# Miniprotein binders against a7ua95r516to809: the designs that were tried, part 196

Target 1, 294 residues: a7ua95r516to809
Amino acid sequence: ASLSLLSISDLVPDLQFIFFWMSNAIEILYFIQQKSPAYMQTIELMDDKAGSKESLLSATISANEEAMTILEEVIMYTFQQCVYYITKTLYVVLPGLLDCNPFGTEPSSEQCRRAAGVCVCAVCVMPEAVRRVVSVFQTTSDLLQQYQVHSEIQSQMFAYLFFFTNVSLFNQLIDKGPARGWFQRSRVLQIQASVKILLDWAKGAGHNHLAQKFFAKFCSTVTILASPPQQLSQMSWKALCAEHPSLKPVQLHRILTQYQLMAELGPLPIWQPSSEDEAYIYRTVDLLESFENH
Short names: E, the ipSAE of ESMFold2; O, the ipSAE of OpenDDE; V2, 0.75 times the mean of E and O plus 0.25 times the DockQ between their complexes.

## First folded at step 12 (miniprotein)

Design je118
Fold by OpenDDE base, second read of step 13:
Structure je118 (fold): chain B 294 residues (1-294), chain A 86 residues (1-86)
Amino acid sequence: as target 1 above (294 residues)
Amino acid sequence: SDEAERMALDARRMIEEAQRLAEQGNHEEAIRLLLEAVEIAARSGDPYLLVKVAITAIVLALQTGDEDVIRRAEEVLRRAKELYRS
C-alpha cells in the first residue's frame, strides 16, 4: 500500500499485537522488580548448607539480571515499533494541518454524516485535517489504555509523538511556508486555530504539560507570525529571544526576515541580532530541527 | 521435596531447549516444549521458572510469523501469569 493511503485504522491490528506483548513484558518486569528482593531475602534466610546458599543466591541474581535485560530489550523493541508505525501515519496527515482552514464550512466527516443527528461533539465540529491528526493520537491513547500500559510508558510515547509532530510541523513551516503562503497573516491565524484545537485535545487527554513542552517551538513560531506588525515591530531582538527561548537565533532570524518580507516592512534596526548572536544567525545547519535528538 | 527439585530441573532444561530451538528458527517445537514446561514449572513451585517460561513465550511470539505459534504463545503466557500470581 502506498504510504499516502496509510491510515491509523489500517495499523490498529499491528499496533494491538505490539501493545499486547509490550504490556505483558512491562507487567512481568514490574513483577520481578517487586518480588525479587523478597525472594532473595528468603534465600538469605535459608540454612547455609556448605556454601550452597551463596551459589544459589549468585545464580538467582544472575538469572534475574538476565530476565530483566531481555524484558527491557523487548519493551524497547516494541516501543520503537509502535513509534515507527504511528509516526508513519502522522507523516501522512500532518501536512494537511498546515493547509487546513478551520473557519471554513468543511463537509462533516462521512462518519458524522451517518449519524441521523448533527453531532455537536468536539470531534464532529473539528476540521477534517485536524480530526485526522487527533484520530492518530486518540487511537494511540485508546490502545494504551486498552492494554493497560504503564503510565510512564504512555507518557514517553506521547512525549515522542508530540516531539515528532512539533519537528515535522516546524520544519515544514520554515522550509515550505514562504512558498506556500503559510506566513500570510490569514493563513497563520488558521494554523494557530488548528494547533489550538490539537492542544485543547491534549489538555483534555491529560497531556497538557507534555504538549506545552514539546510544541513550544512551533507555537512560538506561530505566535510571532500571528502578531500584528504594529506590535511585533515594537519588540527588540533581545525581547523576542527572551519571550521565545525555544527558538534558536538562526530560527528567530529566519522567521523575522520572512515576516518582514511578507508584511512589506522596511529594515527594522530593532530586530537586528545582538553582537553575541550575530555569529549564530548564519548557522543554517541549526535552522531545521532534527528527529534524532530525542 | 526431591520431586519438586526434579521437576524444577526438568522445566529448566525444557525452557533452555525451547530457547535453543527458537533461535534455530524451529518455533513449532519450541512452543510445544513451552506448553509442557509451564505445567512442570507450576508443579515445581518455582515462580521464577514460570517467569522464564513467560519471557520465552514473549520472545518467541515476537520472532515468529506463524499465527498458530503466536496463539499458543499467548496461551503459555496466560497460563504462566495465572500460576505465578497464585
Scores: ipSAE 0.704, ipTM 0.912, lowest interface PAE 0.7, mean pLDDT 90
Fold by ESMFold2-Fast, scan of step 12:
Structure je118 (fold): chain B 294 residues (1-294), chain A 86 residues (1-86)
Amino acid sequence: as target 1 above (294 residues)
Amino acid sequence: SDEAERMALDARRMIEEAQRLAEQGNHEEAIRLLLEAVEIAARSGDPYLLVKVAITAIVLALQTGDEDVIRRAEEVLRRAKELYRS
């Protein structure tokens, strides 16, 4: 009923409008970049019969700089508008990914062991919540292709969308996860399977490098939480910091504390932070990632 | 060419007036002037005037909510591109 419930399909006409004008602005920008040097040289080689050559050259340089500035502003504005509409839709659908079950039924302990990398999951299907997220990415890809947007701009778009998705999922899991049971092993394995579907989509779309880069924090979190107790208990705090450099000490501490409680490994902490990291953890209150990308 | 110089001056004045009208919310008159300006800019022989017409049409289309103005902005853009590529 509200705008926050609109699907990506509802925004396609608005996105088509914005992508159309953005693609035209990009095309004009590239035309100027390609043709301007030759045109400027033509002016330089002209005879100054009327005494106006210097004035014409100055006017041309000014016109070029003005056009480039306005086109860059238009491209930035339209890019940001597309990002706004797409991320607004993503923000609504992303929490569902943490609550869905791609296995179709609650995994048994044997299925959980298999899903942890022993065997291929035969029961795994794409849940509606995951399909909604994939649909946003696919629709974006289709629109970028329809308007023949340059690959560099496409890469920038998906870099930001993956960055946004990573921050949103990480913050949801860390902030709300304990209360919603998302740190239970069975739920973590479901989350891991759902995230793999997103990563597989990204690989198929030619964005594997971007996905590996921008999902690092959330993937590290899920990897730790999905690790078998026997494997994880053999790793030191230092080894875990080295394997998961995307996680801040305070974030890693929160994750391991939840893991220890859920895995019932005893009341004493197995993973002891260094004195320096422990001091830092107790000074730092802010666990959550910022959506601001500098 | 004296004629080309006159066309360049006329086109520049029309583009500036279209921008002023657009800033005041008179999108209908702004696009009417741009449609006229694109042909005059072409006769000037200055490709940067055609580029400026195209840019102004893009900006106007993004600012306006009027479907008729948007359609005419697309026409201006298409025509300007045809002319500066030739």
Scores: ipSAE 0.722, ipTM 0.926, lowest interface PAE 0.8, mean pLDDT 83

Design je119
Fold by OpenDDE base, second read of step 13:
Structure je119 (fold): chain B 294 residues (1-294), chain A 86 residues (1-86)
Amino acid sequence: as target 1 above (294 residues)
Amino acid sequence: SDEAERMALDARRMIEEAQRLAEQGNHEEAIRLLLEAVEIAARSGDPYLLVKVAITAIVLALQTGDEDVIRRAEEVLRRAKELMKS
C-alpha cells in the first residue's frame, strides 16, 4: 500500500500485536523486580552448606540481571516499533493540519454520516484534517489503555509523539510557510485554531503538561505570527526572546523577518538582535529542528 | 524434594534447548518444548523458571513470522503468568 494512503486504522492489528508483547514484557519485568529481593533474602537466610549459598546467590543475581536486560531490550524494541508505525501515520496527516480551515463548513466525517442524526460531539464538529491527527493520538491512547501499559511508558510515548509532531509542524511552517501563504494572518489564525483543538484534546486526555512542553516551539511561532502588527511592532527583540524562550535566535529572527515581509513593515530597529545574539542569527544549521535529538 | 529438584533441572534443560532451537530458526520445535517446559517448571515450584519460560516465549513470538507459533507462545505466556500469580 502506498505510504500516502496509510491510515492509523490500517496499522491497528500490527500495533495490537506489538502492544500485547510490550505490555506482557513490562508485567514480567515488574514481577521480577518485586520478587527478586524477597527471593534473594530467602537464599541469604539459608544455611551455608560449604559455600553453596554464595554460589547460588551469585548465580541467581546473574540470572536475574540477564532476564531484566532481555526484558528491557524487548520493551525498548517494541516501543520503537510502535513509535515507528505511529509516526508514519502522523507524517501523512500532519501537513493537512496546516492547510485546514477550521472556520469553514467542511462536510462531516464519514463516520458521523453513519449516525442518522447530526452528532454535535467535539469529534464530529472537528475539522477533518484535525480529526485525522487526533484520531492517531486517540487510537494510540485507546490501545495503550486496552493493554494496560504502564503509565510511565504511556507518558514516554506521548512525549515522543508530541515532540515529533512539534518538529514536523515547526519545520514545515518555517520551510514552506512563506511559499504556501501560511504566514498570512488569516491562515495563521486558522492554524492557531486547529492547534488549539489538538491541545484541548491533549488536555482532555490528561497530557496537558506534555503538550505544553513539547508544542512550545510551534505554539510560540504561531503566537508571534498571529499577533497584530500594532502589538508586535512594540515588542523589542529582548522582550520577544524572553516571552518565547523555546525559540533559538536564528528561528526568532527568521520568523520576524518573514512577518515583516508579509505585513509590509519598514525596518524596525526595535527587532534588531542584541550584540550577543547577532552571531547566532546566521546559524542556519539551527534553523530547523532535528528529529534525532530526542 | 528430590523430585522437585529433578523437575527444575529438566525444565532448565528444556528451556535452554528451546532457546538454542529458536536461535537456529526452528521456532516450531522451540515452542513445543516450551509448552512442555512450562508445566514442568510449575511443578518444580521455582518461580524463576516460569520467568525464563515467559521471556523465551516473548522473544520467540517477536522473532517468528508463524501465526501458529505466535498463538502457542501466547498460550505459554498465559500459562506461565497464571502460575506466577498462584
Scores: ipSAE 0.662, ipTM 0.893, lowest interface PAE 0.7, mean pLDDT 90
Fold by ESMFold2-Fast, scan of step 12:
Structure je119 (fold): chain B 294 residues (1-294), chain A 86 residues (1-86)
Amino acid sequence: as target 1 above (294 residues)
Amino acid sequence: SDEAERMALDARRMIEEAQRLAEQGNHEEAIRLLLEAVEIAARSGDPYLLVKVAITAIVLALQTGDEDVIRRAEEVLRRAKELMKS
């Protein structure tokens, strides 16, 4: 019942229920799309001896329109319900990704010494926090495959899940990062490694294109923060904007300010906003991303 | 035929009554009526009546919290899909 105990596995029965009815609604919609033109043509070709052809055609058109409308509403409703439950679970597990150390989950030295296979497994061990996030994506993929949901709907689902993950991680890092120490270089490198595991999962699942598109903002942020001071200090504001077009001026300015503080580069601002962007670096209303309006 | 026309009218009335019962929260009677309606809809020869039965069953399953009603809605849907493909 507690949110701290809520895992994706706890929602599998409810998600199976929703995916079952969604997949059936999609199947019926497809059946209508396939059969309706031929059926309408048979009506149009029949003899109109009783003057009933026009009435039957009108009734059939009305029935088709009504069926299509209701099925589209059912599909939309069930899709939104799945997204709601999956993203609610995802939101609970995502902050753990920012706190985990993928380099500190290796087995004990004793276990490594006793078998070559144990050493290989130690190198490949996924952190528990990352595993929880991957489990949400994998379970979603498994359910979409189990119910034979069309690839277009699958792509729309993962587009939204990646969008949600990107916004959640970005907002958490920007808003809470300074207080949590997440902008420290060692922590940024850990975050970068953890995010790479998620991106590698997405590539393996056939969603590389969606991941590249929808993780752009968070990946840009982590890339900037992980940059060596010698390299980043040589880049102009305009060059950074060109390399990271997903970042708004206020977001880029906040990231660079935090980088300057953590790298102890001194009190003088190295990255001066362009005259066009100068007014926009103070738009605090644009600092955090919206989950709704993208 | 006159028989097919009567079956179409009967099926339509049964589906409309099932929808009305569902709206009033009488899910048990609604699904009972849909189980009867699916066979009559098939005999009508109108494929859109089978589609309407299937849609009504899906909507009812999503609205109800009753496990027995859900199970019977799955039966209605399975039967309607079988008949649509015949």
Scores: ipSAE 0.737, ipTM 0.933, lowest interface PAE 0.7, mean pLDDT 84

Design je12
Fold by ESMFold2-Fast, scan of step 12:
Structure je12 (fold): chain B 294 residues (1-294), chain A 86 residues (1-86)
Amino acid sequence: as target 1 above (294 residues)
Amino acid sequence: SDEAERMALDARRMIEEAQRLAEQGNHEEIIRLLLEAVEIAARSGDPYLLVKVAITAIVLALQTGDEDVIRRAEEVLRRAKELMRS
């Protein structure tokens, strides 16, 4: 059942082909932007002895519009192809992030002694599951740099990859988390630490703003689940909604219900929505996030 | 000049012919027309003709599954970009 498991390295030749042609299309579009004004002025300064000036100008405007349209379509097509291959790889490796332990394996007595106190964190190696996810992002960054893709398109690429990652992780945690034990406090803290590694990578790569924006929902979820019972129990439903605006009422209610069950807390009436909010809480069709942007 | 205008028309016609032939799958003739068109386009002084050649080569490379066609489309694009710099 592991038949379709491909590493990002296996896709590099296909991605290089697509990035190569995308980069060329972007370069041609840049050439048009640089040369068009000067060429149009050349036409306007011509002597119109044959009455051809207006015809040439109109033809040039049409040629510009046609070229821009085709180049934008090529860039969009190649961008979507890159996204398709990269997200297909992400989809396979992301579930591992929810099951891994970034605090390490049970260390031997000697390993505990060598790690000694604060130095334990300094010698912690990234879990394999997290490293696989980071490798997909790093390879993407390397390819964008190799083909000198403009920063705006790089930002759009990582915006979508972070969006995809957020939706995938959130949906898996909400849908499968109860059965998998992922809402258990020890597991939530492991997930939180793993996500921090991804966010730290994004910050180092210059994408901190995008990561904060597109991971907001999953980060809010993990933050709530990692909250101490004493702190969370003191907040009203209204206060929790205000603190976590990225979460829909039905999503927040599901998270709080799972937190209550896993923490083995009794009923918490302070987490009661208003009568008007209850209608939105019970709209189960809004529970999971869509991968499509309409 | 009148000569530049004639060259522009000739290059445009060759590019349009290459685009029509792409629908029929005659890759060898398409490449030949594009290589001829790129030289004429450069001498016309119209940068949009060089752009049209480059775009046609890019689209051909992306639409074909043929490694030989891809390599030759890359050659057309390389030549168009070289002329764009001059």
Scores: ipSAE 0.662, ipTM 0.879, lowest interface PAE 0.7, mean pLDDT 81

Design je120 (at its last fold request DockQ between E and O 0.89; V2 from the best seeds 0.80)
Fold by ESMFold2, fold request of step 15:
Structure je120 (fold): chain B 294 residues (1-294), chain A 86 residues (1-86)
Amino acid sequence: as target 1 above (294 residues)
Amino acid sequence: SDEAERMALDARRMIEEAQRLAEQGNHEEAIRLLLEAVEIAARSGDPYLLVKVAITAIVLALQTGDEDVIRRAEEVLRRAKELMYS
């Protein structure tokens, strides 16, 4: 067992094990849900000559409730274990998105030559840091399909993975961005291009709605930072809040402060917070997102 | 009818014993007993006994760490599912 978790491939055997048992638990839960009404009805239609009908019905209800409780706990446990392993991999690879250059980075020519029927432009354009993140999502999708995991569970899995990705990228950008130079215009444009690749993957995988919902905060941040000064300086605080409802006042304020610093702009009156928001723009406790909120 | 009722009692006893053995860490004996119990549960005509066998095998597979126990839990589960859908 290695403590180095640089690749999702190292976790595939563990994920295969967990998905196998999770998918079977889901199947049995579905079986009970479909069978229970018919079985209960047969008991209710029985002749109650000896007065045992109520006892049998009570025992059957108890057995059903016990089985469902255990199965729901198993499904929750296995789901949480999958999320834990996958997010450990994401945690390692996500920071590279903030440092990579999707405009000038090319995969090796050998990788392009080995692509089996895939459009060479799509493969050769994607920088390695973005490819690592996409690989985590794609491997997860492939495993979920391999084990025929119910579509509701697949959606919930990707909802959480997108939520985790959004929180991780947003928090790192806000917390480390000044020291790492990530608010520089050229870096913001590179980050925007990298996020576009992730959003395109999610759309192609059938998760566009989930990605739009759960990437909203990070995408709003990057959209604001990427805006030209002449365009952004014409937007009031109220207009920015309306355009970017996913951002809390303290977050929007911090983003605009970093924008002003990097663009060498002084304070703009049009960016003065509303009376309602003015009390909240200095609440640093609300600046970073919790991984527990989704 | 009396045979089916006796089969149900036997299967329930065996499943509960397997659960007790698993709690004690005796996973090899627990899965051995489940493999026997799956056939008796099927003959009882009570669908919840097959479900109980399947659930017990899943829980055991997730907690054991023993590759041989896991392999046999897969066999118990496969057999229980076959009988559930028959």
Scores: ipSAE 0.771, ipTM 0.940, lowest interface PAE 0.6, mean pLDDT 85
Fold by OpenDDE base, fold request of step 15:
Structure je120 (fold): chain B 294 residues (1-294), chain A 86 residues (1-86)
Amino acid sequence: as target 1 above (294 residues)
Amino acid sequence: SDEAERMALDARRMIEEAQRLAEQGNHEEAIRLLLEAVEIAARSGDPYLLVKVAITAIVLALQTGDEDVIRRAEEVLRRAKELMYS
């Protein structure tokens, strides 16, 4: 099946299946955790008929530990499956976010499935490319809520999805940005506006802290690129490092180099890396973010 | 009671056998045993046997591609949960 046609809506049945079993596994785990102490106490209060109590207690402890282990494995497995499906859809829709013109008048072709008729909700008025990304997250949120998945697991899910999104967008911007013209000021401002819509959604969904944390690198990159030449040329390497601590020296150096080329700026001694960072700016292996480090 | 202890032992054996059958790919027989085991587990008065039934049903549902087995696993899970919270 062409990966290009995969929508989050096509995966909803599979996700529903996984979330159902995940939610039940979490519920059963919680049941064990809540009931075990009282049950153990009940065994402890039983009349000691010839060492049967200690054996029963030991057997019960062992059985609970085994049960918890299996449930944790199930939860982890189902979590990973959800992440796999959701990230697959994100992979398809995220490139469109970088090419999006949020200032364009193109009406979103897809109406909100929640309303009969023209929906004017915040999601429906989004640019199509942004809406597609937000729709993945919103569908995920809706399913997590529908199946009453524990809040910690929800937070972990969104943390990973935001991480994945940041890595994907950052890597695409760094790798393809110059060739695609995404470093041009007008395009950068479009990207900045599109990302703001996504961040505003995340804030509205209760994930503001996670979004700020995990999008920091991409946001820093976009902020630097969106800066006027007159302003950015007055900032030293050290000041930029301090302002954008999420960027590695090699990343910052690449961004500044590409900015300089795009803006047709001459050599800027003020952007010269410190002696401490000079060795790190050549670590091209650290230029792109890894998906494995989360 | 001696009867409750016997039922607990029977339920444990049935659950273990269901797990073994599931691991062998005999999901239909596994789920049939779980449907029996859930009622025996309930009668034993051991809530952790119900938990084991529920866990086994969850695992089985995730391992099987058979829609009927999945449906019956949901039924086992539902029944186990009903009995756990009774």
Scores: ipSAE 0.773, ipTM 0.939, lowest interface PAE 0.6, mean pLDDT 90
Fold by ESMFold2-Fast, scan of step 12:
Structure je120 (fold): chain B 294 residues (1-294), chain A 86 residues (1-86)
Amino acid sequence: as target 1 above (294 residues)
Amino acid sequence: SDEAERMALDARRMIEEAQRLAEQGNHEEAIRLLLEAVEIAARSGDPYLLVKVAITAIVLALQTGDEDVIRRAEEVLRRAKELMYS
């Protein structure tokens, strides 16, 4: 019974424990912010007896600073623990998105235009691999709502979860994609459809801006790989760099090289790096993304 | 008042002793002392002493592996919050 074998459902009691203490720490932080001015006013209303008022005020400021520091540390610690357990679960389920076929579960598009119930059924019948990832995000959202965690902290958590998901998927596609056949056009289209389900979930949850920001690299990669050869061949290196600013030169070059091999286009001069970018193309250390937030 | 000042001093000493006990791994005695300290902190009229009791209980709960200590930390936090909003 390794922790890495546990599903998100198995972690709910541990996550509830951590969210409970985090929520209470946040509540106490807000209590201090609200009550500190009132308490200081009470001290100021006291008769000043040879500096006793100044000593009390100084002590109150020190107590406030100490409490704020400890609460911020507690909130950071509990936040990092939640992120650790959630991302560990995500890491196990994310590779499934690169291997699943969402088109096998698609309903009639005409039926979806007329009834909300048809759309609900479509969500319910999503591929198991996609459902597992969505379940992690949904459970996180439910727990944040259950413990009434402030919206700013909720946004920070999903920012990191989307960042982690983006890095994980990008690194796996680039590093293991050739061996797994993930660069084949049919597989890329399946990956694109699966990612669309995740992005649609994020939009529905109120996190569209975060999803657009933090999935940019993986979305750019999939967009390029899914592009028709005729369309992509009309774009210069400079134009591709401009449309995909989230990709480093070495990453873009690797993606285009894989695209050329997959599409049987041969070597095309139009995708040659600029003289300045050539120096960075051979830096393999920059190919894969770091999970460190900078 | 004189009594409030005495209660503040007593509460502060009890919280410091609870922190010392927790650092030494005596979580059971630390939480027992915090449960006693919360009532004295309330009588001091200093809301920062109730805050300090609550914070100490949160930290102890997150660091302990003892389910009974966690339960009692929840009790201390609940009581501190009741008194903070009263």
Scores: ipSAE 0.717, ipTM 0.929, lowest interface PAE 0.8, mean pLDDT 83
OpenDDE base, second read of step 13: ipSAE 0.772; ipTM 0.937
ESMFold2, look of step 14: ipSAE 0.754; ipTM 0.937
ESMFold2 (binder alone), look of step 14: mean pLDDT 87; pTM 0.863
OpenDDE base, look of step 14: ipSAE 0.770; ipTM 0.936
ESMFold2, fold request of step 15: ipSAE 0.767, 0.753; ipTM 0.939, 0.934
ESMFold2 (binder alone), fold request of step 15: mean pLDDT 88, 88, 88; pTM 0.874, 0.867, 0.871
OpenDDE base, fold request of step 15: ipSAE 0.771, 0.771; ipTM 0.938, 0.938

Design je121
Fold by OpenDDE base, second read of step 13:
Structure je121 (fold): chain B 294 residues (1-294), chain A 88 residues (1-88)
Amino acid sequence: as target 1 above (294 residues)
Amino acid sequence: SDEAERMALDARRMIEEAQRLAEQGNHEEAIRLLLEAVEIAARSGDPYLLVKVAITAIVLALQTGDEDVIRRAEEVLRRAKELMRELE
């Protein structure tokens, strides 16, 4: 099946299956962790009949460790499967976010109009491309809540999804941005507005800190590109590095170089990298973000 | 009690056999044994046997492509969890 046709709705049954078993595995793990100390104490309080107590305690500890190990493997496996399916859907919808014009009167999605009223919910007023991205995150959130998945696992899930989203959007912007015209100020402002809608959703969903942390690189890039030439041309390389610490020197240098070309500013001595950073701006291997660093 | 110890031993043997059968790809017989084992484990009063049953059911459900086995694994899990709560 072409990846281009995969929607999050098509994966809901598979995700429900995985989340069900993951949630139950977590519940059983917590049961063991809570009951094991009391059970071990009960064994310790038993009359020591000829060394049988020590053997029983050892066997119980070993069995508990084995059970915990298996449950942790199940949790990890199911977590990875969820991430795999969700990230596939994100991969399909994320490019649309960069081409989105949130200021255009795009007709509200036909799907929300089929419900017997103009839904004025925050999601229904979103541009279609933004709504598709938010729908992936919202569906994930709803499933995690439905199956009462532990809050720590929920946080880890969203951390990874935001990380993946940031890497995907950042890499696409850096690699394809010049050719696609995404470095043009008007287009950058559209991207900035679209990302703000996504961040506002994340804030409303209780994931503000994670969103701010994991979107930092993409947001910094968009902020620089959205800056007026008059303002940005007054900022030194050192000032920009300090204001945007999430960007590597090679990344900042690429952004500024493309900005210069787009804005027809010519070479700006004030944006020249420091002698310390000069070696790093040529590290093209560090230009794009890796998906493996999480 | 001697009876509880006997039941615990029987349940353990059944769980181990179910695990072996599952590893051999005989998921149908494995789940049948787990359905019996969960009730015996409950009567033994050993919470760790219930945990072993639950874990075995989870693993079996994730390994099998058989919808009936999955459904019965959910039943085993539900019953094990219910019995765990009764021991609390």
Scores: ipSAE 0.740, ipTM 0.924, lowest interface PAE 0.6, mean pLDDT 90
Fold by ESMFold2-Fast, scan of step 12:
Structure je121 (fold): chain B 294 residues (1-294), chain A 88 residues (1-88)
Amino acid sequence: as target 1 above (294 residues)
Amino acid sequence: SDEAERMALDARRMIEEAQRLAEQGNHEEAIRLLLEAVEIAARSGDPYLLVKVAITAIVLALQTGDEDVIRRAEEVLRRAKELMRELE
């Protein structure tokens, strides 16, 4: 059982410990922000005892700066620890998204068709691989709510988790996709459906804006790969760049080259980079995304 | 008052001693001293001393592997927060 390290469930006690101290540090920080102006005003309204008022103000400013510095370090440290444990778990479960099939086990497909007419064209069930990823996000959300972590910090955490997920999925698809058959149309449609389940979860959790922002690169990639050949072959390089601004020239070129091969559109290049972009398509170092953000 | 000033100095010295003990790995004595310091800090009337006690308890809890020390750090933090609210 130790082969895959720990599941998100196994990490809950450690995460609860870290979130507890982080939430308390944040609470103390807010107390200082609220109380400091009132306390400074109290000092300003004091009778000046031969310059003691100025000394007290100086000491109070120093105490405030010291407290703020340590609290910011504690919050940053605990935030980084939570991110580390959550992304380590996420890294293990994410590759499953690229290999799973969300289209219809028979019983679930029949239930969806009766419940909603929109499901008659394509029925999706949540595969175990997608459930594992959603479980990591949901457990994180539950812990943040349990410890009443401020909404801004919750947003920062999901911004990073979505960033990490996007980079991980994009890099795996670009680097391993050809060998794994992930660029084949049927597999791309499965990947698209799986990603939609994640995006729908994010929307339900109140993180739609973050999901749209941080999944842009992977969503653009999947959207291009899922495009019908008749439609995509009529689009110019310039039009594709305009619709998919998150993609670097080298990334777009690699995606289109794979698409042309898998759709059997012939040996001659259909999409020609602009003269301005031509130099950038040869920068292999820019092909894969970095996990470093900021 | 002169008494409040004396309590502020006493609290500050106790907090600094607790930090020194923690750095030496004596977490048991550090947390014992913080539990005493929180009451004296409150009597000083200086909310920043209560904040410093709270911060020191948080840092100690994150550094220690001792469940008993962690539990007592939670007690110090709870008490510091109670006393901080009384100053509102």
Scores: ipSAE 0.723, ipTM 0.925, lowest interface PAE 0.8, mean pLDDT 85

